# Designs tried in a protein design chat: VHH binders against StAR-related lipid transfer protein 4 (Stard4). Part 2

Target 1, 199 residues: StAR-related lipid transfer protein 4 (Stard4), of Mus musculus (Mouse) (q99jv5)
Amino acid sequence: ASISTKLQNTLIQYHSIKEDEWRVAKKVKDVTVWRKPSEEFNGYLYKAQGVMDDVVNNVIDHIRPGPWRLDWDRLMTSLDVLEHFEENCCVMRYTTAGQLLNIISPREFVDFSYTVGYEEGLLSCGVSVEWSETRPEFVRGYNHPCGWFCVPLKDSPSQSLLTGYIQTDLRGMIPQSAVDTAMASTLANFYSDLRKGLR

## First folded at step 4 (VHH)

Design W03 (from A03w with A33Y; framework vhh_7ocj_1)
Fold by ESMFold2-Fast, scan of step 4:
Structure W03 (fold): chain B 199 residues (1-199), chain A 125 residues (1-125)
Amino acid sequence: as target 1 above (199 residues)
Amino acid sequence: QVQLVESGGGLVQAGGSLRLSCAASGFTFSSYYMGWYRQAPGKQRELVAAITSGGSTRYGDFVKGRFTISRGNAKNTVYLQMNSLSVEDTAVYYCAARYTWKYSGGTYEVYFDYWGQGTQVTVSS
């Protein structure tokens, strides 16, 4: 079984979860964040959704592994492609800044990343993989299946709907309230930062 | 062999316009990020504009609103439309190409694998 096929199918299942299974975690202007208990680990599956004032290809090009991600993403401090399979498929390593006055210290993730067509738009998804090399300045976190769906907004050809599913195990000894606060804020900031990056 | 050939440079009066072209060969153009950099004598090379395989664009702060990067995948060419030129835009302009997945985050560095020979743009007062 292909890892890309399993990953894509998992994200499509998340995208079909009924509205009543989600609880609002944070709602700010132009973005809503929901969560539900994860079936993968002792934590949450987060969902975020908002409208982008740009076309699908441009939005996803800013999110997928590539040169533009660090231009706008305030959380991500480095992004390296470790292994390249095809244009739409790689293993990447990225690092994140400390959060909440360093209560959450900088993390490192090593993810398989896959971008594929979905209906009239795109899906860029990822999942952490085992990688033996570690860097002592970072705590290795783990992303269970995560991804971003971007589809054209109906009757509005210059806009798109961006929906994310994020399922991150930050690991280490962190108070759960700090994890919850950081995760909801990170997703809200993702949208505001991306919108500025697209301008 | 990968080749990037710039054209369209020259002498222009302040307030004028130029369109630079970069003809690419030896690779699958549509899969590459393309960029324009410039370097004036005694100065560091700086980013002017870049465009991804999907059409996303980035501009250096000094050229936003005046320059436009575009690509023609059918012609394997990237373009830089330069409007409202000033004396400070005088430099050698370089075309650059990078495969979409060859990326290192470093310190917001964009790593381009291939470079053209450059084309001179001179803006007189």
Scores: ipSAE 0.012, ipTM 0.336, lowest interface PAE 8.4, mean pLDDT 85

Design W05 (from A03w with K102R Y103T; framework vhh_7ocj_1)
Fold by ESMFold2-Fast, scan of step 4:
Structure W05 (fold): chain B 199 residues (1-199), chain A 125 residues (1-125)
Amino acid sequence: as target 1 above (199 residues)
Amino acid sequence: QVQLVESGGGLVQAGGSLRLSCAASGFTFSSYAMGWYRQAPGKQRELVAAITSGGSTRYGDFVKGRFTISRGNAKNTVYLQMNSLSVEDTAVYYCAARYTWRTSGGTYEVYFDYWGQGTQVTVSS
């Protein structure tokens, strides 16, 4: 499909951005989060990277739309598949919890999701699509191309390197400092929560 | 992404036993429900046996007490042990995987069966 090809190529371009173009946004013991101005909107493209103590397939199965995402992802409050094209390809609607004492109210996203092989590992990526049905209790956010690369570690094939690219327009009236704080923290928390969720 | 590969089918004498295996890849096997269906020529596919991620089982009426479904999560494999086989058990046996998705209201089935290619079981008199 043209959307899956464009999305995949965009994520591969992000993965090729030179290290000097990124600025550290948050660094904790086992996760580094960087950002750079987005080419898609008036916001940031975030990059996060860390090592997982698990194999590629198990890591990506916990991240892609599926039965285990809600078990570990504390930000995601619901996930509904609206249209299923193939096992690796769907349109999903998901919601997120309010953040920062509801300064960021609950959001809703409708994303095309696609999982494909990448090098010796996997890429699970997504991008928001137009969807006419809205729910008044949520603000409709927009994900510009986003995705997760997971590849085996060369020295330890039972471990993997997880690299994420997140480019979310939360929309509505939110102070930029609140967006920046939330994005960096949720990416660091994503890694911590995923590590606890792997089984 | 999901691949299901059945094996263990073949020709067996009435009253005999056979063990089918289904090797799964492309998903986190231990979290998914697995099942076996069969289809004889000119008939609709029918449920033979199913097993949840937690190990609970369900069987079709015509095989209850004779067949046993089990799973080996370490091997990403689901098994069907078939005992006391009769000519009426002759069919193509299919492995299936079920995805149950969580929502804020709990869990529900969103994606129906994903199918393997099938393996032929023929029971002679």
Scores: ipSAE 0.000, ipTM 0.112, lowest interface PAE 16.7, mean pLDDT 82

Design W08 (from A03w with W101L Y108W; framework vhh_7ocj_1)
Fold by ESMFold2-Fast, scan of step 4:
Structure W08 (fold): chain B 199 residues (1-199), chain A 125 residues (1-125)
Amino acid sequence: as target 1 above (199 residues)
Amino acid sequence: QVQLVESGGGLVQAGGSLRLSCAASGFTFSSYAMGWYRQAPGKQRELVAAITSGGSTRYGDFVKGRFTISRGNAKNTVYLQMNSLSVEDTAVYYCAARYTLKYSGGTWEVYFDYWGQGTQVTVSS
């Protein structure tokens, strides 16, 4: 199967994992973060979920690769679309700021990105690909399948439910407690920052 | 065919002004959000200014109070007025039109992301 088909099917499988398989990692106002051991690597698959006061297409337009992401995302320091294959498919390179007083130094990721319809909403997903050019100022991280589902709320169609699955190998020698702390906080911050960015 | 064509870049002395224009064709301009981004050698690409179809504006922190974005829907053109330029403003400036995805009547409408080729702005002092 093509990379887009395999990626989409993998995210749909994550979205079908039963509630009792997840453990709460962090719960703050209007967002819950869960995790479970990853089947892909020696780390965690994280899930985050919260309500957005905006319609699906506006929410996903702020998340997918493009001009709006850097406007609100405090962790992401650069985003370049390297190749644009189809209307909804690209390869992107992005960088992230150092975390926890630089215990986690800045990372760089190169991801295939794919946005597709899902039920009455959208799925924007990604997975790291091999890219030969490296930049010495960054450690190359690796995203196993990751993505964001956004669907309308049945009771309030002007609002949407945003569910994310993040499965990141930061690489390097980082204490596991630092990784755990950074991942949970990053996902909670993603929601609060996005809500401010949606205008 | 969709096109974004930037113009108005060039060499200017610190403290001077430039006005960039971006002529758009091949899509319904008045319905799209438009923006200006810049990238200097060795630096990350960053948002300079954006304007929605309704005229709301957003600016990067480094240009607030100095730059003004505007649009002329009748001419399918977006503008960036740059005042009080400094050496740190030296970069390639890119015009962009926002991509979007809508669900309507059981089908998805996809709008392509559009970028111009960029125009060089060099500020000397």
Scores: ipSAE 0.000, ipTM 0.121, lowest interface PAE 16.0, mean pLDDT 83

Design W09 (from A03w with G55K T107E; framework vhh_7ocj_1)
Fold by ESMFold2-Fast, scan of step 4:
Structure W09 (fold): chain B 199 residues (1-199), chain A 125 residues (1-125)
Amino acid sequence: as target 1 above (199 residues)
Amino acid sequence: QVQLVESGGGLVQAGGSLRLSCAASGFTFSSYAMGWYRQAPGKQRELVAAITSGKSTRYGDFVKGRFTISRGNAKNTVYLQMNSLSVEDTAVYYCAARYTWKYSGGEYEVYFDYWGQGTQVTVSS
């Protein structure tokens, strides 16, 4: 079986969901966040979209697992590549900061990550995998299929359109309303932080 | 953008030869296994030939001795030399790229497949 093929096809399916099926969750500073009920778990599939003042390759290089991510992402506190298949494919373990005055304690994720061409741009996607090692200071979260599409703007070649699909089960004993509030804010912050981190 | 572009197909008389090419772009070609598959009308796709990144080859039983797969990493191209063609070789021929790795800590393979659009080969009597 192929995890990468299934993952890629799932993200392309999300990207094909009609605009009227999404509900606006947050709109701020040239980024819109939408959500709809997840088909994978009792939570939401989030969509975020905004324009980057940079080319596709530079944008995705800052997002995918690698040396750039921790430089700009306020949520991510560590990133370890556990297994590397080639430059565009790995299993990574990363941790996130606590949120909402630590109502959401720090999480840990172990994800298969895959970056591939899509149209005139790139798709960087991931999904959590089973991993035996756990660390007691973190709650193990689970990412259902997630990813970032980045394509050039038709009339502005120095700019790109970044669209993300995030579908995270934070697990533990957290009210879904707190999760929903944190998710919308985190996605808006992702765009703000990335825009400042690009060079 | 990942792209596999097949060329070299066409109409040929039985006993003739064709050389298919597949030009790859948008991924690290030298790291991928490359293959040729074919699909005749109303049939399932079947393996014709495969070549690993290390250039080890494998062939389907019905083409062994007649077809030869090769690759040129400098040109990001894989080739299929088809000799002694018969009407039973009539099919759409697809180029494929595959990266396969055994997942440690889990219990399954991880692989990526890219497919071309296909090129028609028609062998007349």
Scores: ipSAE 0.000, ipTM 0.117, lowest interface PAE 14.6, mean pLDDT 83

Design W15 (from D05 with I100V G103S; framework vhh_etentamig_d1)
Fold by ESMFold2-Fast, scan of step 4:
Structure W15 (fold): chain B 199 residues (1-199), chain A 125 residues (1-125)
Amino acid sequence: as target 1 above (199 residues)
Amino acid sequence: EVQLLESGGGLVQPGGSLRLSCAASGFTFSRYAMSWVRQAPGKGPEWVSGISGSGGSTYYADSVKGRFTISRDNSKNTLYLQMNSLRAEDTAVYYCAKGVYYSSGSWLKSYFDYRGQGTLVTVSS
């Protein structure tokens, strides 16, 4: 209820941040990744944007919590729905693979997830919640508000524009340079992996 | 436009097996996750199993894990449920549902509009 409204409003606020506040972090084939200092924690809010050769609903269905995500996302190693509140609203637990030759060890996240209409497209967003049960093989990370906007391209409705906002506190003792490198690369890889998954 | 047609139900003895099928039409079948949902006499609906669009991921309710196997053939637009070691508690009408992935609760509600007519499975001696 109140958490879904606050989360949605926060992502819409991120989506309205002026162009000149962002700094390019990485630019690869048909994907640009930007970042700016986070207002939520001592780290960065990342923005990624690229065109998908598919319709909004299919793109978001591959991203939102569900077994479709594991079919294509090389970083995500497990996904469990812990609670389902409404048709577009759940709490999920997921894990990620180690990164940079295990300098960043596998992480676990417990997120509230919400998918809602946004303009002529969709917004799928999430934020970590407190969850007392931990698993010793994982470090519990924390996602500050994160989400994916997907809207049809004006003159090409079979294509869509996918914009992501990611704001992850990996926690633990990790060199900041490793965190910065991993975040930018992970977002660029997200787009290439998703494009292959959509086929 | 979306049509789901279940078949394969029947009367079977405890310990027996049945294979259910669901023929789908009116949408791009391979792009959608599919589920099996059942409703026992006098009870509410229960999510049984789900499968991703590609077939690469499958999920099961604890009550059927190890006994039931969900699969799909995207070339035939058909969803399957292989049911082994059937118990009296498995007696229900089984429904095919579009777009239900997995559930630890009530993920079924939003997908009931896309379920088919159902197929009755009775497990009795």
Scores: ipSAE 0.006, ipTM 0.198, lowest interface PAE 12.0, mean pLDDT 83

Design W16 (from D05 with S57K K109E; framework vhh_etentamig_d1)
Fold by ESMFold2-Fast, scan of step 4:
Structure W16 (fold): chain B 199 residues (1-199), chain A 125 residues (1-125)
Amino acid sequence: as target 1 above (199 residues)
Amino acid sequence: EVQLLESGGGLVQPGGSLRLSCAASGFTFSRYAMSWVRQAPGKGPEWVSGISGSGGKTYYADSVKGRFTISRDNSKNTLYLQMNSLRAEDTAVYYCAKGIYYGSGSWLESYFDYRGQGTLVTVSS
């Protein structure tokens, strides 16, 4: 209960950051990615935004921990639900593929996840938690507060606006240039993959 | 409103094969991952296999890898489990479940939305 409230409030604060505090990291067709220095760790808070050709509930159902995520997400290689508290609240363990010819080796994350209403749409958010079991083939990464806001487009209610905030400490020995390249590309690919998955 | 109806179980000898089916209704089948979960007499539930909504990704418990194959036909709202090289320890009631999760523990009962009686598979000589 208190962790879900704090996480939600943190994401709402990120969503309120003025546009002049963000710097463009990558702009490809139909997706813009920005970043700013993180206040949580020695890295960046990334913001991505783009239009989805689908309604809020369907978009968020494909993103939140659940059966649809692995169907479309090229980065995510496994998903286990370790503890289920409510329909909208769980602890999940997931793994990600290696990146940049394995300069970034496969990672493992254990996150508390929470999905809640936000204005006329939904917010699905997460934050890493302590978990003792590790697997030697993965480096345990850490997600500082992260999440996805999805709201209907005012002029086209069959479409929605998806805004993400990602704040990941990949840990391990990785060149900063590789981290920067991977994060921006990962967010652009997220939108491309999700759009194909929604078909 | 979600309904899952399993069939295809029966008595089979060790080394034999069976194909299970699950007819789904009450939801948009193609947009959900599906799983098979089994429960042996006197034991807790065990996740067996999962398949993504599109059918493009499949997952298996270590105990069944190489022997079982999960598949789906989205045009018929039907999930399948082809079971080969069956062993006595595969004896269980097999349930169709909405969702593609793998893991261990009590979460299986609370997370899966499965219905019906399941289908009994008995492997004996």
Scores: ipSAE 0.007, ipTM 0.251, lowest interface PAE 9.6, mean pLDDT 83

Design W17 (from D05 with S104Y K109T; framework vhh_etentamig_d1)
Fold by ESMFold2-Fast, scan of step 4:
Structure W17 (fold): chain B 199 residues (1-199), chain A 125 residues (1-125)
Amino acid sequence: as target 1 above (199 residues)
Amino acid sequence: EVQLLESGGGLVQPGGSLRLSCAASGFTFSRYAMSWVRQAPGKGPEWVSGISGSGGSTYYADSVKGRFTISRDNSKNTLYLQMNSLRAEDTAVYYCAKGIYYGYGSWLTSYFDYRGQGTLVTVSS
């Protein structure tokens, strides 16, 4: 219960960070990605934002741990729910594909995940937890607090605004320039892939 | 287009066993959780069991724990349900469903369009 409250409050703090603290990392027609130095580790807190042509519940249902995530997310190669506490709360293990010709080898994450109401919409958030079992084919990464806010557009309730905060320590020995390049592109691709996956 | 084809149902006496199969096509099978859902005569649908895409995690309804085993063969795009110690109350049409692997309420309705035609299991003395 305390982990859910702390995680939610942390994401709400990220959502209140002023515009002048963010630097544009990547901008394509349908999504903007910003970043700022992380206060959790030697890396960046990324912010991504774009409009979805779907309602809040359907958008978040495709993002939160569950059967639909792997349908559209080309980076995620597996997802297993390890512990289910209630409908909106679990511990999951997922893996990601290698990136940049395997300069970033496949990663594994074990995250606490929590989905809760936020204003007129939803917040789906997560944070890595300790998990003793490791698989040698993967490098264990670590997600500092991450999450996705989705709220209805005021003038178009059938559309929603999706804002993500991603704060991932990929661990291992990876050049920082490779991490920076991969992260910005991955977030832009997340939006285009999700848009194609919505149904 | 997603297609699911169940087989293996039949008539069996109490205490008997059956193995159900579900052949899946139209999607990348190994990346999806899969479930078995049943509907007894005159009753609503009941989630029975679920399995993660990798097969590493399995879940069961309390009514079948210890008796049923869900498994999958990702090389053959096939889902299985091994049913042992069958009881009269297990009589139902069994459906294969894409998704729903840990059986919470609102998700069940969303996945009915992805279930197959079902296979009938009758347990009677």
Scores: ipSAE 0.000, ipTM 0.150, lowest interface PAE 13.3, mean pLDDT 81

Design W18 (from D05 with Y101W K109T; framework vhh_etentamig_d1)
Fold by ESMFold2-Fast, scan of step 4:
Structure W18 (fold): chain B 199 residues (1-199), chain A 125 residues (1-125)
Amino acid sequence: as target 1 above (199 residues)
Amino acid sequence: EVQLLESGGGLVQPGGSLRLSCAASGFTFSRYAMSWVRQAPGKGPEWVSGISGSGGSTYYADSVKGRFTISRDNSKNTLYLQMNSLRAEDTAVYYCAKGIWYGSGSWLTSYFDYRGQGTLVTVSS
């Protein structure tokens, strides 16, 4: 099977996980973050969900690799498309800022990224791939399957529901409690920052 | 403006062959994947096949693997679908689409904004 098919099927599987398997990790106004133990590594699969005051296409265009991501995402410090297969499919390299007073130093990720239709909306997903070139200023992190589902709200066609699944191995020697704290806050901030970016 | 023009459809007997063409304009053809999507009578749209911008990677729905071959000529901005061993179940309107979209269903038509009339393939004795 192709990497795109496997990745899409994995995200759809995550999207089908029953409500009772999730535990609330953080709840702020207009966004809830849950987590459950990952089946891929010694960490957590995070789920975040909230309403966007914008249509599906505009929301996903701001999230997937492209011209708008760096304008609003406070965590992402660079984004390079290394290989462009299709309009909806690429390999990207991105970097993230240090977190928690640099307890989590800047990371670098090399991800296969794929955007596909899902129900009446879109799914933008990614997974880290092997890439031998490393840069000494960054620790290479690894994203197990991750993605964002965005579907229209039935009674409000100008609004959409954004659901994310994030499963990141930051690697290095970081206390798990620091990782857990950073991940929950990062997801809540993602929604806040994206909402401002869409305006 | 992106424009995609399909041709090559027609009536063919079971076991026969047809070659579809799609002439593309309005974008840098070699930088984008292309797909063939079909819609059979009474069914929703179904993704059939996709090809990378360079032509180095090809993808097929399980229903057509081994029978259909997707190809492209980037010097002519043209996408092709060679269809062999045609079956009654292959009867559909075939559409050329920019990009690769896996799966099927009504959402697919909304996302692709089907480009023009398509080309009708009828497999019948």
Scores: ipSAE 0.005, ipTM 0.138, lowest interface PAE 14.9, mean pLDDT 82

Design W19 (from A03w with S31R G55D; framework vhh_7ocj_1)
Fold by ESMFold2-Fast, scan of step 4:
Structure W19 (fold): chain B 199 residues (1-199), chain A 125 residues (1-125)
Amino acid sequence: as target 1 above (199 residues)
Amino acid sequence: QVQLVESGGGLVQAGGSLRLSCAASGFTFSRYAMGWYRQAPGKQRELVAAITSGDSTRYGDFVKGRFTISRGNAKNTVYLQMNSLSVEDTAVYYCAARYTWKYSGGTYEVYFDYWGQGTQVTVSS
C-alpha cells in the first residue's frame, strides 16, 4: 500500500539525520539513546543503537508483530492482529503496562506495521492509524513514524547492529519529566530485555 | 527463559517399546507446535514426529505406524510412544517447540525452534 512507501521513506530520512543534530539522553553499557525535538508533535524523536549477538532475521523476528514479542518485552502486555494485508504488513492493536508507579497509566496503540529489506538487512516500521473502538481501561496513545533497522556487522556477520527510532505521543495529562524519564529508560530496557530473549 | 527437558530414554531390546516425555516451561505451551527429532552418530538430524497446537500430526517415513506423538496441554508435556523398535532407531532424541501465532485472519507460522538437550535411545539386537 501507499502508506508503506511513505512510512519506509520517513524512517530512511530519520536514519540519514546527521550526528550533530542528536543529543545523548542515556548511555549505559552496550546501548546509547539520543533524542531531538520531533517535527511531528510537541515531544521528542528518540534514537537508540546497540549490537546484538544474533543475525538480522532472528533479531527482527523478535521485534515485528509476531509470536515472540510478548515473551521478552516487559512493556507490552497484549498484541492482537486486526487486519492482515500481506505476509509483511498488518494493522495491530497492542497494550503497554503502567509506568513509574502508574503515573503513566496503561496505554493502547493501533498501528500499521510493515517489514521490508533495507541494504543487507531489514527495517520493521510502524505508525498509528485512526481506530474508533476504544477500551476504557486504556488511554489511546499515538505512535508517529517509528521503526527498527537491523544490519549485519562488517567483519562479524553473526552479529548485527540494531538502530531504533521511536516517536510516541502518550497523550493524557502526564508531567513532562515523567515522559522524559520513561522514554529513555524504556529504550535502554528494550535492548537488555531483547538480548535476554535472544539467549 | 524457555526450557525443554526430555526423559524416558534408555536401553531396550529390538521389538520393545519406550515412551519419551518432554516437559516444557517458560512459554505458553498450548500455542506451540511440538516435535521430536533424532540424530544418530555420523548422521544428520531428522524429523521423527510433529504435532500442531490443533493436534494435527506428521511423521517421518521410517517411523509411520510404529510411533505416536501426543500432547498434554494441562501438563505442558509432549510425548512420543515408540513401538516395535529396531537397531536403526538408536539415536539421541530431541524435543523441539515451534511458535504458531493465531490471529483473526488465520494462523501465522515461524521457523524458529527451541530445542531440548536430548535423550539417548539405544536398541540392542
Scores: ipSAE 0.000, ipTM 0.127, lowest interface PAE 15.3, mean pLDDT 83

Design W20 (from D05 with G56D; framework vhh_etentamig_d1)
Fold by ESMFold2-Fast, scan of step 4:
Structure W20 (fold): chain B 199 residues (1-199), chain A 125 residues (1-125)
Amino acid sequence: as target 1 above (199 residues)
Amino acid sequence: EVQLLESGGGLVQPGGSLRLSCAASGFTFSRYAMSWVRQAPGKGPEWVSGISGSGDSTYYADSVKGRFTISRDNSKNTLYLQMNSLRAEDTAVYYCAKGIYYGSGSWLKSYFDYRGQGTLVTVSS
């Protein structure tokens, strides 16, 4: 589909952004989080990168819409597939927990999701779409193009390199300092939680 | 501990109907998509049908579309498969699977650890 091709190309462009355009936002537990101003909205494009002690297919299977995501992801509270186009392509609705003592209340996202081969590995990416049904307990957030690249480590075939690009408009009235703190911590926690979830 | 217990299988004539049930425990049922997966004698696993956690979305393999209906009752932690117009080629052990809503054969192998004990469906004259 043209939408999946445009999304894939956008993520590949992000993956090609020069090192000097990124600023370190957080570094912990062998995970580095960077950010730069987004060209899509008045916020940031975040990049996170770290090594996984597992092969590409198992890592991405835990991240993409599927049976294992809710088993390890502390932030995600529900996941539903609304439309299924291909085995690797769907529209999903998911919800997230409140953060910072509910300064950031629970959010809901409706995303087009697409998983495709990339070099020797995989890319799982998404972007929010319009969806008319809303639920009063959630604020509808919006994901500009986001995704996860996972490729094998050349000298360590039992390990892989996981690189994420996250570009989320949480919407609502949230202090900028809270957004900044939550985003960096969420990405670091993503890696910590995923590492514990892999079996 | 996650427990899935299938029931409702049996011997049925071609053209007949059966309703399978899966009783789930050990996890928050409404948070997870659920599927039915079958394995015919001498063949690999085949994904049959999936349903979202809320029950708002359902998916079917082309081989069963129009004949089978998946549903769930989150208040009872139970998954159902209504099978109509049964054919000899529907003969298989049917498994309830946690967390799967659609998938290919490759995906199914990875997810078999999340399946129940199964219930045998035999369609024969």
Scores: ipSAE 0.012, ipTM 0.292, lowest interface PAE 8.4, mean pLDDT 84

Design X01 (from H01 with T110K; framework vhh_8k46_1)
Fold by ESMFold2-Fast, scan of step 4:
Structure X01 (fold): chain B 199 residues (1-199), chain A 127 residues (1-127)
Amino acid sequence: as target 1 above (199 residues)
Amino acid sequence: AVQLQASGGGFVQPGGSLRLSCAASGFTFSSYAMGWFRQAPGKEREFVSAISGSGGSTYYADSVKGRFTISRDNSKNTVYLQMNSLRAEDTATYYCAASPSLEEWLKYYKSGEYDYWGQGTQVTVSS
């Protein structure tokens, strides 16, 4: 209930951050990734933005917890819904593949997930919650507030604008250069993988 | 004086092809992004395609991707739109537009980012 409201408000605050507060982390033809120091932990808040050749509902249905996510997302290796509260609200546990020749070993996250209307589009957001069960094969990571905004593109209504905010504490001992490389690449790859997953 | 002159429209049957041209004058053409937008009767103006000043980057609306090709010849100050496999839904007035400084790729999709507009050329796809 209250967690949904706080999470939504936090993501809307991120979406209101002025352009001059962001630094470009990675730029490819049709995806830009920015970052700024996080106010939640000793790391970065990342922002990514790109155009999808699909409508809002189909884009977000491929991103939020559901049957389509594992079909296209190369990073995510499992997704289990632990608790369902409402049609658009759950607690999920997911795992990620190792990265950079396993310099970043597989991670596990337990997140509260919530999808809600935003302007003429949708917001799908999440935040890690405390969960006592651990799996020895994985390092438990922590997602501070994260989410994806998707709105129709004004002059191209069959397309949508997808903006992501990712704020992940990978935990463990990882060189900062590896974290920087992995985060920027992960966000760029998210867009290319999603584009292949969409019909 | 800045001028954009679109031409090449006409009547064509479904499945046919047309090539639109936009001749530009009054500015340093190679420094300007060029875009094509269209407006059908009773509908809002929509993005079709755009090309960077160098020609190194091109952008397309989902509805035309794989059927239309944008290109430019900076020596002739002209941008082209090759339209293949035309459909009744492509019937519209086609406008070329120019922008002096599109720093970010997203701006190519936004009609409000273009400073100069041509008169338009009519394309009718009908049997």
Scores: ipSAE 0.000, ipTM 0.447, lowest interface PAE 12.0, mean pLDDT 88

